VH-VL binders against Sulfurtransferase Alvin_2599 (rhd_2599). Designs and how they scored, part 5

Target 1, 107 residues: Sulfurtransferase Alvin_2599 (rhd_2599), of Allochromatium vinosum (d3rpb9)
Amino acid sequence: MVNEIDSESLSQRLADTEDVLLVDIRTPAEIAQGMIPDALQLPMHLIPIRMSEIPKDRDVVIYCRSGARSYQACAYLMQQGYGRVLNLRGGIIAWARHGLPIVAPEG

## First folded at step 19 (VH-VL; from u1 with light chain Y88F)

Design w5
Fold by ESMFold2, last read:
Structure w5 (fold): chain C 107 residues (1-107), chain A 120 residues (1-120), chain B 106 residues (1-106)
Amino acid sequence: as target 1 above (107 residues)
Amino acid sequence: QVQLVQSGAEVKKPGESLKVSCKASGYTFTSYYMHWVRQAPGQGLEWMGIINPSGGSTYYAQKFQGRVTMTRDTSTSTVYMELSSLRSEDTAVYYCARDFYGSGSEGDYWGQGTLVTVSS
Amino acid sequence: SYVLTQPSSVSVAPGQTATISCGGHNIGNYYVHWYQQRPGQSPVLVIYYDSDRPSGIPERFSGSNSGNTATLTISGTQAMDEADYYCFAWDSQTYVFGGGTKLTVL
């Protein structure tokens, strides 16, 4: 039920200039150690009150550390009518393992 | 210092409405989400809803959907919670609580609580 | 709807380690927060995001969360730690508190 995308496929879509929104649902402490460039910072526990910030008419890739929490977030959002959300398989750990860009958060 | 000061205790009849205020001071009011939580006598905590004071958006527990309204007044740094069609089971202490997101390591802050008694 | 299950009470001797569980299906895939409520007082956040500790909370408080169980651990327990403890989470349906655990230090 949850659609997923792996790090290499996401990287290719970004390199192809696709209009994809990334959402980081990790804690502020985790994000301080690095995040995927340009991701919207939206802590998981605030998803119900902040989900209107997530567009329904674009592809949205949601990630956490390992993909487990973001899988649950995607399932919830799909139930709420967000049909274009995808879970980043393996989270930022897999992203980093593939040598893909990680940046410091901008405030 | 961060402080949340709630309105005083109330006694209500079944079928009436309650409205509790929570006045914030010591921080930027619109930068933090606010929860409402209640606690019936001798019972545990029950989450009621959350408001973003910046735009006034809300998300309510399903149990209270249709009976609860949360609002804010940014000019007085005050959030409000109104609960309609009161029943005796709504007797509780009602708390406002500032969410910990955005606080760094400060954690959260709670109001002193407002006892609302619903009795015939 | 999901339920966060806590034991009704936990008793420990002074100086010993107390553990308070919070059970829920796949709760390890959510963030769990813990509140302390002393008699007659408002709750106080003691752990958030599973294991982070607010400033001013003693280092003897720690938390973990994996599988179906989150755990609040208080090492070197003191009489001042007697309180009710609640876990709190968004569980993919609603925000929910556990039923609470009374910690007794005797």
Scores: ipSAE 0.786, ipTM 0.930, lowest interface PAE 1.1, mean pLDDT 93
Fold by OpenDDE, look of step 19:
Structure w5 (fold): chain C 107 residues (1-107), chain A 120 residues (1-120), chain B 106 residues (1-106)
Amino acid sequence: as target 1 above (107 residues)
Amino acid sequence: QVQLVQSGAEVKKPGESLKVSCKASGYTFTSYYMHWVRQAPGQGLEWMGIINPSGGSTYYAQKFQGRVTMTRDTSTSTVYMELSSLRSEDTAVYYCARDFYGSGSEGDYWGQGTLVTVSS
Amino acid sequence: SYVLTQPSSVSVAPGQTATISCGGHNIGNYYVHWYQQRPGQSPVLVIYYDSDRPSGIPERFSGSNSGNTATLTISGTQAMDEADYYCFAWDSQTYVFGGGTKLTVL
């Protein structure tokens, strides 16, 4: 089973300066509408070839729009030996609903 | 304009290896992932693998693990796909295809295909 | 093994709407792409990320994906649309093409 974290808990951990990597697996078009600050942009369909960019020795939170796609991504990574990946429950929708920061992507 | 030009048709024997080249032009070669896809005569498309822009990372279909090698040469803007231990079932048209990621709304581009026939 | 299931063939009269399905368990949780392949030609991407359309592809091509089915819809079908169509996706197990659908314009 995939471990999950909610928006408020994630926000608290980030505020406490925990070493957590955020990974946004949404499409470029979705990301252009706003993203969680400092998230790594990693399109879902490139996860197999880019997962080396995801550390295994730190907590990693993967998110998408609603949490459905990122759940599947987490499941895959767990099969690949990633024991510290978490799915953002509710995705960026829940994040935004809680009034948490969203920024435009760089570049 | 974007072009992917592949090497010519080949005839191989069982047990031999094939190596198809895909020369890219008309875009920043080191900015795009490249796929290899094959199609047996009268059959559907079959994904073989993907190589990242730098050539330092690849991901292959399970079916071809240990038998396929994808590489790229930045100096010549060419991607290569080598398949070893050929068998008759490897007879197919082999395509290189530039991944759409990074292209915005441009989409992807495919080579013209390379027919490889494996027969004793 | 995970399989994307497409109908082997679909027929449509000119000007009518063609619908091609791509079935897979929870396929709605993945992004589906669609390729068109005319006889003797290389495939062409017509839909990516479920519903996005590359530039140059007519607006009559559209896509959707939810639940267990992704769908390619071609409105106002024309003779030039006669081709094989393949869905494609990474399904958290492998990259996979559907079996392909031959679209015939009557």
Scores: ipSAE 0.879, ipTM 0.950, lowest interface PAE 0.6, mean pLDDT 95
Fold by OpenDDE, last read:
Structure w5 (fold): chain C 107 residues (1-107), chain A 120 residues (1-120), chain B 106 residues (1-106)
Amino acid sequence: as target 1 above (107 residues)
Amino acid sequence: QVQLVQSGAEVKKPGESLKVSCKASGYTFTSYYMHWVRQAPGQGLEWMGIINPSGGSTYYAQKFQGRVTMTRDTSTSTVYMELSSLRSEDTAVYYCARDFYGSGSEGDYWGQGTLVTVSS
Amino acid sequence: SYVLTQPSSVSVAPGQTATISCGGHNIGNYYVHWYQQRPGQSPVLVIYYDSDRPSGIPERFSGSNSGNTATLTISGTQAMDEADYYCFAWDSQTYVFGGGTKLTVL
């Protein structure tokens, strides 16, 4: 079972300055339209070769557009020994719906 | 003008190793992942593995684990794929393919292919 | 092993719409890419990230992906579209190509 976190809970944790890594697995085109601040951009199809960039000793929230793809990503990472990954329920759609910050990506 | 130029055809015997090169030009070499894909005669495409831009990380298909090695040389903008312990079933056209990540809307690019024939 | 299933062949008359399916369990939860391969040539990416079209690929090529099926659609099919088409994806197990579909333009 994949653990999930909703937008409001995530926002609260970020406001409390908790050490949480955000990972955006959406496409470059989607990210170009806006991303959650300070999220690591890691395309879904490159997870196997880049997962070493994801820490195992801190909470990691993975998100996509709606939460469906990121759920699968979390499931995979859990199988790879990542026990602290969380799926953002509702994805960036829910995040935006709650009026939470979205920024343009760097570069 | 992205170009991926692969080494020439090879004939090998069972038990030998092949090493195909893929020289890249027309783009920032260290910005793209590279895939290797093969195609046996009259068959479909088969993914072999991927190497990251720096060459420091690879991910191989389970089928080829322990038998395939992918490397890259930044100084020559060349990616290599070595396959050991060859068998007749390894007869195929081998392709390098630049991953589309980082390409904007360009997509990916493929080499012209390298035919490797394994026969006793 | 996990397999992406494609029909072995599809036939269409010129100007008609060709549809090529790529079946896989929950494949809609991943990104599917499509490659075109003409005889004696290297593959060419025609659709990536389910529905994005690389520059230079005609607008008659489109893609969709949901549930257990990804679909490549070619509207107004032309003779030059006759080729083998392969779907491709990372599906949390491995990178995998479909078996390929031979598209014949009658």
Scores: ipSAE 0.930, ipTM 0.961, lowest interface PAE 0.5, mean pLDDT 96
Fold by OpenDDE, fold request of step 22:
Structure w5 (fold): chain C 107 residues (1-107), chain A 120 residues (1-120), chain B 106 residues (1-106)
Amino acid sequence: as target 1 above (107 residues)
Amino acid sequence: QVQLVQSGAEVKKPGESLKVSCKASGYTFTSYYMHWVRQAPGQGLEWMGIINPSGGSTYYAQKFQGRVTMTRDTSTSTVYMELSSLRSEDTAVYYCARDFYGSGSEGDYWGQGTLVTVSS
Amino acid sequence: SYVLTQPSSVSVAPGQTATISCGGHNIGNYYVHWYQQRPGQSPVLVIYYDSDRPSGIPERFSGSNSGNTATLTISGTQAMDEADYYCFAWDSQTYVFGGGTKLTVL
């Protein structure tokens, strides 16, 4: 069972200065349209070889466009010993719908 | 002009090891992941593994775990794939393929392939 | 059997639309990529990330992915499109190619 967090809860945690790492598993083309601030860009197809970049000792929220792909990513990471990963329910779509900050990626 | 030039065909015996090289040019070598894929005669494509830009991390298909080793030499812009304990079923064309991540819609690039024949 | 299931062959007349399916459980929750391989040549990426098209690939190539099926569509099929086509994905188990589909242009 993958743990999930909604946009409002995530926003609140970030505002409370909790140590949460955001991971964006979307494609470069999708990210070019906007991303959640300070998210680590880690495309889904490279998760197996790059997952060492994801800490195990802090909460990690993984997101995609709608939450479907990131759910699978979380499931995989949980199987790999990542017990503190959470899926952003509704993905960046829900994040944007709640009027939460989206920024252009670094050039 | 991205190019991946692989080493030449090889003939091996069962139990031996193969080591195929893939020399890259025309792009920043340390910016792209590299895949290895093989294709037995008349068969489909089979993914073998992936190596990260620095060469410090690899991820291999379960089938080849313990038998395959992928490495990179930054000084020569070359990626290597070594497969040990060869058997006849390892007869195939071996390809290196640059991952499309970071290509900015360029896509990926494949080497010309290296035929390795394993026979007694 | 292959984790990603493709039809062994598809035949189309020139100018017609070719459709190649790639079946996998919840494959729509992953990204699917497509490779074209002409006889005696190295594979060429024609679609990646479900529907993105690399530069140099004709617009007649398109891709979609939802549910349990990814699809490569070739509109206005030409003789030069005759080749083997492979879907490819990381499906949280491993990286895997489909069995390949031989597209024949009649």
Scores: ipSAE 0.932, ipTM 0.962, lowest interface PAE 0.5, mean pLDDT 96
Fold by OpenDDE, look of step 20:
Structure w5 (fold): chain C 107 residues (1-107), chain A 120 residues (1-120), chain B 106 residues (1-106)
Amino acid sequence: as target 1 above (107 residues)
Amino acid sequence: QVQLVQSGAEVKKPGESLKVSCKASGYTFTSYYMHWVRQAPGQGLEWMGIINPSGGSTYYAQKFQGRVTMTRDTSTSTVYMELSSLRSEDTAVYYCARDFYGSGSEGDYWGQGTLVTVSS
Amino acid sequence: SYVLTQPSSVSVAPGQTATISCGGHNIGNYYVHWYQQRPGQSPVLVIYYDSDRPSGIPERFSGSNSGNTATLTISGTQAMDEADYYCFAWDSQTYVFGGGTKLTVL
């Protein structure tokens, strides 16, 4: 089973300066509409070849639009030995609904 | 314009190795992932593997694990795919295909294909 | 292993709408891409990320993906659209193509 974290909990952890890596697996077009600050952009389909960029020794929160795709990504990574990955429940939609910050990606 | 030009057709015997090249031009070579896909005569497309822009990382289909090697030569803007221990069922047209990630709305590009025939 | 299932063939009259399905368990949780391959030619990406269309691809091509089925729709089908079409996706295990669908324009 994939571990999940909700928007409020994630926001709190980030505010506490906890070392958490955010990974945005959405499409470039989606990301262009806004992303969670400081998230690593890693398209879902490139996870197998880019997962070395994802640390295993720190908490990693993976998110997509609604949480469905990122859930699958987390499941895959868990199979690859990632024990500290979490799915952002509700995705960036839930994040936004809670009024949490969204920024334009760096050009 | 973007072009992927592959090496010519080859005839191989079982047990031999093939090495197909894919020379890229018209874009920043070190910015795109490259796929290799093959297609047996009259059959569908079969994904073989992917290599990252630098060539330092690859991911292969399980079917070809241990038998396929993908490499890149930045100096010549060429991607290579080597398949060893060839079998008759390896007879196929082999394609290199630039991944669409990084291209935005441009899409991806495919080489013209390389026919490799494996027969005794 | 994960399998993407496509109908072997679809026929459509010119000007009509062609629909090609790509079935897979929870395929809606992955991004599906579609490739067109005309006889004797290399494949061409016609839809990516479920519904995005590369530049140069006619607007009559569209895609959707939900549940267990991704769909490529070609409205106002033309003779030039006759080709094999393949869905493609990373399914959280590997990259996989569908079996391909031969679209015949009658």
Scores: ipSAE 0.868, ipTM 0.947, lowest interface PAE 0.6, mean pLDDT 95

Design w5
Fold by ESMFold2, fold request of step 22:
Structure w5 (fold): chain C 107 residues (1-107), chain A 120 residues (1-120), chain B 106 residues (1-106)
Amino acid sequence: as target 1 above (107 residues)
Amino acid sequence: QVQLVQSGAEVKKPGESLKVSCKASGYTFTSYYMHWVRQAPGQGLEWMGIINPSGGSTYYAQKFQGRVTMTRDTSTSTVYMELSSLRSEDTAVYYCARDFYGSGSEGDYWGQGTLVTVSS
Amino acid sequence: SYVLTQPSSVSVAPGQTATISCGGHNIGNYYVHWYQQRPGQSPVLVIYYDSDRPSGIPERFSGSNSGNTATLTISGTQAMDEADYYCFAWDSQTYVFGGGTKLTVL
């Protein structure tokens, strides 16, 4: 089962300064249009070679555009022993609909 | 000018090993992932694995797990693919290919291919 | 283990639109990339991330991906487009190429 979190709940956890890692699995072109602050940029097609960059000892929220691709990424990561991954329900679209912060990518 | 230049064709016997080199030039070698792909005569493309030249980490197709080893030498900007316990079914053209991630709009780059023939 | 299904061949007249399908269970939840391979040559990336086109690839090449099917579309097909075409994806189990489609321009 893939655990999920909605935008309002994630926003509250970030406001409470919880130690949560965000991972953006979208393409560079999509990220150039804006991303959630401080997210690790990790394109979906490189997850198998780059999954060691995702900690197992912290909560990790994975997101994409709508939540569909990130749901599949979470399922894979859980199969690989990542027990603390959560899918952002509705992706960055839902995040933006709630008026939550979107920033330009770093570098 | 990005170039991937592979080692020359080889003829092998069953049970031997092959090792193909792929020398990169014209870009920062450690900034891009490298794939290995093969193509048997008259057949389609088959993905074998990927290496991160920066740290040397790898991820292999399950079919080749235990037989394939991918390494690199950052001093010569060269990636290697070694395949052991060869069978006649391993006869193929072997390609290295630079992943498109990090290239902006350039896409990817492929080596010229290395024909390896495994025959008794 | 997962299969990306392509037709073995597609034939079109010059100037017509060619469509090449790539079928896979829930493939719309993954990114699909497309390669062109002309006879005797190395493959060339023509579409990546479903619909992005590398510089130097003609605008007549486009891609889409939804549901169980990704599609490469070539409008205004020319004789030089005659080649084998492969879809490629990470499908949450493995990296996999489709079986390839030979495009013939008659």
Scores: ipSAE 0.806, ipTM 0.935, lowest interface PAE 0.9, mean pLDDT 94
Fold by OpenDDE, last read:
Structure w5 (fold): chain C 107 residues (1-107), chain A 120 residues (1-120), chain B 106 residues (1-106)
Amino acid sequence: as target 1 above (107 residues)
Amino acid sequence: QVQLVQSGAEVKKPGESLKVSCKASGYTFTSYYMHWVRQAPGQGLEWMGIINPSGGSTYYAQKFQGRVTMTRDTSTSTVYMELSSLRSEDTAVYYCARDFYGSGSEGDYWGQGTLVTVSS
Amino acid sequence: SYVLTQPSSVSVAPGQTATISCGGHNIGNYYVHWYQQRPGQSPVLVIYYDSDRPSGIPERFSGSNSGNTATLTISGTQAMDEADYYCFAWDSQTYVFGGGTKLTVL
């Protein structure tokens, strides 16, 4: 099954400067409304052709709006040998609800 | 305006290879992924594969693994799809289609299609 | 092999609303895109990312996706909307088109 991490735990790990890669699989339009800082933008439908951008030797947290799509993405990546991927439970919705930082994407 | 112009119709024999070209214009060629999709006569659409903007990475449908090769030439803004070991069931109209990612609200664009007939 | 299931045909009178379904296990957990193909023409993207509409596509086209079903809705259907419609998605295995739906405008 897919491993998950909640917003507070993720925030704590980021604050501790842990080497965690964030991957945002939402649409460009959604991302334009705000994203988690320093997240890699990787649309869901391009995961198969871009997954080489995702490291296998570090923790990777994948997130979407609510956690449902990113859960499937994690499941796929696990099947592709990515054993350190985590789904952000509740997605960016939960992240925002906890008052955690959201920034505009780089222009 | 965005245009994808494909090479002309071809007639092939079983066992031969086809290579369809797709010349792109009207946009930044190196900014978009390109799909190849085919459609047998009277049938539905069948996805074949995708190639990234640089041409350095591809992802093919399992059905065509080992038989399909997608490439692109930045200098000519052309994407190619080669299919080897042709069979009669490979008779189809082959389309190149620019992926919508990165297009804002434009969506994607398709070539006019290339009919390839495989017959003895 | 993962399959996206569409009705083979849908008929609608001009001005009425046409609904085309695309069924797939947990398809709501992926993005579904819709293509229109008129006879003798190349496909045209009419909906992407479940509900986004490309520029130039009439507002009468809309999409939704949840659970096991994605839906393309065409309100105020016009004669020019008569075409084959295909849903399309990456489903954690491969890219796949639905079988297509022939929309007839009576």
Scores: ipSAE 0.934, ipTM 0.962, lowest interface PAE 0.5, mean pLDDT 96
Fold by ESMFold2, look of step 19:
Structure w5 (fold): chain C 107 residues (1-107), chain A 120 residues (1-120), chain B 106 residues (1-106)
Amino acid sequence: as target 1 above (107 residues)
Amino acid sequence: QVQLVQSGAEVKKPGESLKVSCKASGYTFTSYYMHWVRQAPGQGLEWMGIINPSGGSTYYAQKFQGRVTMTRDTSTSTVYMELSSLRSEDTAVYYCARDFYGSGSEGDYWGQGTLVTVSS
Amino acid sequence: SYVLTQPSSVSVAPGQTATISCGGHNIGNYYVHWYQQRPGQSPVLVIYYDSDRPSGIPERFSGSNSGNTATLTISGTQAMDEADYYCFAWDSQTYVFGGGTKLTVL
């Protein structure tokens, strides 16, 4: 079962300074238009070789544009033993609709 | 100019191992992932695995797990693919291919291919 | 490995539009990439991330992906487009190529 979190709940956890890692699995072109602050940039097609960069001992929120691709990524990661991954429901679109911070990528 | 130059064609016997090299030039070798793909005569493309030249981590297709090893040498900007316990069905052209991630709009680059024939 | 389903061949007259399908369960929730392989040559990436085109690939090449089908479209097809075409994806189980489609321009 893929666990999910909505934008409001994630925003509250970040405001409470909880230790949560965000992972953006979108394409470089999408990220260039804006991303959630401090997210690890990890394109979906490289997840199998880069998944060791994702900790198993912290909560990890995976997001894409709408939540559909990140749902599939979470399902895969759970199968690989990542028990603390959560899908951001509605993706960065929902995040932006709540007026939450979006930044340019570094570089 | 980006180039991937592979080692020459080989003829092997069943039970032997093959090792194909792929020498990269014209770019920062450790900044891009490298795929290995093969193509049996008259057949389509078959993905074998991927290596990160920075650190040497790998991910292999399940079909080849236990028979394939991918390595690299950063001092010569070369990746290697070794396939053990060869069978006649391993006869193929073997390609290295640089992943498109990190290239902006350049796309990908492929080596010229290495024909490996496993017979008799 | 999982199979992405492509037609074995597609034939078009010069100037017509060719469409090549790549079928897979919910493939629209993954990214699909397309490769062209001319006879005797190495493959070349023509579309990546469903619809992005590398520089140097003509604008007549385009891609889409939704539901269970990704599609490579070649408008104004020319004799030089005669080649084998493969879709490629990570589908959350494996990296997989489609079986390939031979495009013939008559």
Scores: ipSAE 0.820, ipTM 0.937, lowest interface PAE 0.8, mean pLDDT 94
Fold by ESMFold2, fold request of step 22:
Structure w5 (fold): chain C 107 residues (1-107), chain A 120 residues (1-120), chain B 106 residues (1-106)
Amino acid sequence: as target 1 above (107 residues)
Amino acid sequence: QVQLVQSGAEVKKPGESLKVSCKASGYTFTSYYMHWVRQAPGQGLEWMGIINPSGGSTYYAQKFQGRVTMTRDTSTSTVYMELSSLRSEDTAVYYCARDFYGSGSEGDYWGQGTLVTVSS
Amino acid sequence: SYVLTQPSSVSVAPGQTATISCGGHNIGNYYVHWYQQRPGQSPVLVIYYDSDRPSGIPERFSGSNSGNTATLTISGTQAMDEADYYCFAWDSQTYVFGGGTKLTVL
């Protein structure tokens, strides 16, 4: 079963300076329109070869635009032994709807 | 100018191994992932695996696990694909292809292909 | 099943629109990429990330992906568009090409 976290709860964890890694699996074109601050940019199609960049000893929140693709990514990562991954429910759309910070990526 | 130049055609016998090279030029070799894809005569494309030339990590199609090895040599900017225990069904054109991630709008680049014929 | 299903062939008159489908379970939850292979040539990426077009690929090439079907669309089809077309995706179990579609312009 994929564990999920909503935007409000994630925002609170970040405000409390919890040790959480965010991973944006969207495309470069999508990220150019804005991303959640400090997220690791890891495109979905490279997850199998790049998953070693995702720690197993921290909470990791995976997000995409709406949560659908990141749900699939979380399911795969759990199958690969990543027990602390969470899907951001509603993706960056829900994050933005709550007025939470969105930043430009490094050019 | 990005270029991927592969080694020449080979004829092999069943049970032997093949090793195809793919020499890259015109870009930073370690910044882009490399795929290997094959195409049997008259057939479609079949994905074999991917290598990160930075560090040499790999991910293989399950069909080829235990038979395929992908390596690279950063000093010559060359990627290699070795396939062991060859069968006649392994007769194909083998391609290297640079992944499109990190290219901006350039897309991908493919080698010219290497025909490997496995016959008794 | 980790199969991407494409029609074996599509025929279109010059100047008309060609549509090539790529069927897969929940493929809309993954990114689909499209390759063109002209006779005797290496494949060329024509669409990636469902709908993005590399530099040098004409605007008449477009893509979409939702539900169980991704679609490559070629408007104003020309004789030079005769080729085999393959969809490609990582579907959370494997990287897979579709079986290919031969586009004929006649």
Scores: ipSAE 0.807, ipTM 0.934, lowest interface PAE 0.9, mean pLDDT 94
Fold by ESMFold2, last read:
Structure w5 (fold): chain C 107 residues (1-107), chain A 120 residues (1-120), chain B 106 residues (1-106)
Amino acid sequence: as target 1 above (107 residues)
Amino acid sequence: QVQLVQSGAEVKKPGESLKVSCKASGYTFTSYYMHWVRQAPGQGLEWMGIINPSGGSTYYAQKFQGRVTMTRDTSTSTVYMELSSLRSEDTAVYYCARDFYGSGSEGDYWGQGTLVTVSS
Amino acid sequence: SYVLTQPSSVSVAPGQTATISCGGHNIGNYYVHWYQQRPGQSPVLVIYYDSDRPSGIPERFSGSNSGNTATLTISGTQAMDEADYYCFAWDSQTYVFGGGTKLTVL
């Protein structure tokens, strides 16, 4: 169904692979407290109108706080023909628990 | 001061089309998404669609797909909503509403509404 | 198509707490927003992203969302809170309003 990736595997792909896009679907208030570096900021409620910003020809990892909302977003995008989307298992909480980088937003 | 000013009330016949305008002022027009919502007399709110004024992309409710067209004119900071093949059930107040994304804690803004009456 | 489920009306005395529910399958995995519409006026956003309050909205308005239910809570209700209230969400298929709840303050 929805493909998932854990924090450690994603971290390794980012270190080895330039061609993976991260998408943060959390609220601006949540993002203001920290985000994964270089993620596209795309709030969940705007996915239908902003979906064309997500490439179909690259691996795309979508994350939220815990992975629950981003799982739903991945399911929707797969129905819309996005075959290379992955849910970050455990969201940014799991990412932070592994000591991985969190930065201030650029916006 | 953010303001959304809509065109005036209209009376239409079944089979005609309506076109409502929504002129924005007091903010950067292309930085915010715009929704269209309608409300039949005595009824609740019904979402119709959303437009990105930057580039003009749209997403419509399935119920209106094929009948609704949303456009914008960035030179006049105006969005438009057209609804074709009108029926009496299309009688409603039509609202434009600026999405709250990008506004910090400001919330959203709504036009004053445009009553469109469809009758024989 | 479906609409998020709200009670048609809620009635409270001034100073009491009103609760307005918005039911939907797994709605807690989406963001719910709440609108107030006073008679003869355009809607106004009172809660967004489940629980955030726009500036200018009184602190007595609060929201929550978990499981299959989102809830708008108005503590210390006042006569000016008498209005229709709508929940709104993108539910991964469509944008949808609830049917609306008329709040009466007697």
Scores: ipSAE 0.802, ipTM 0.934, lowest interface PAE 1.0, mean pLDDT 93

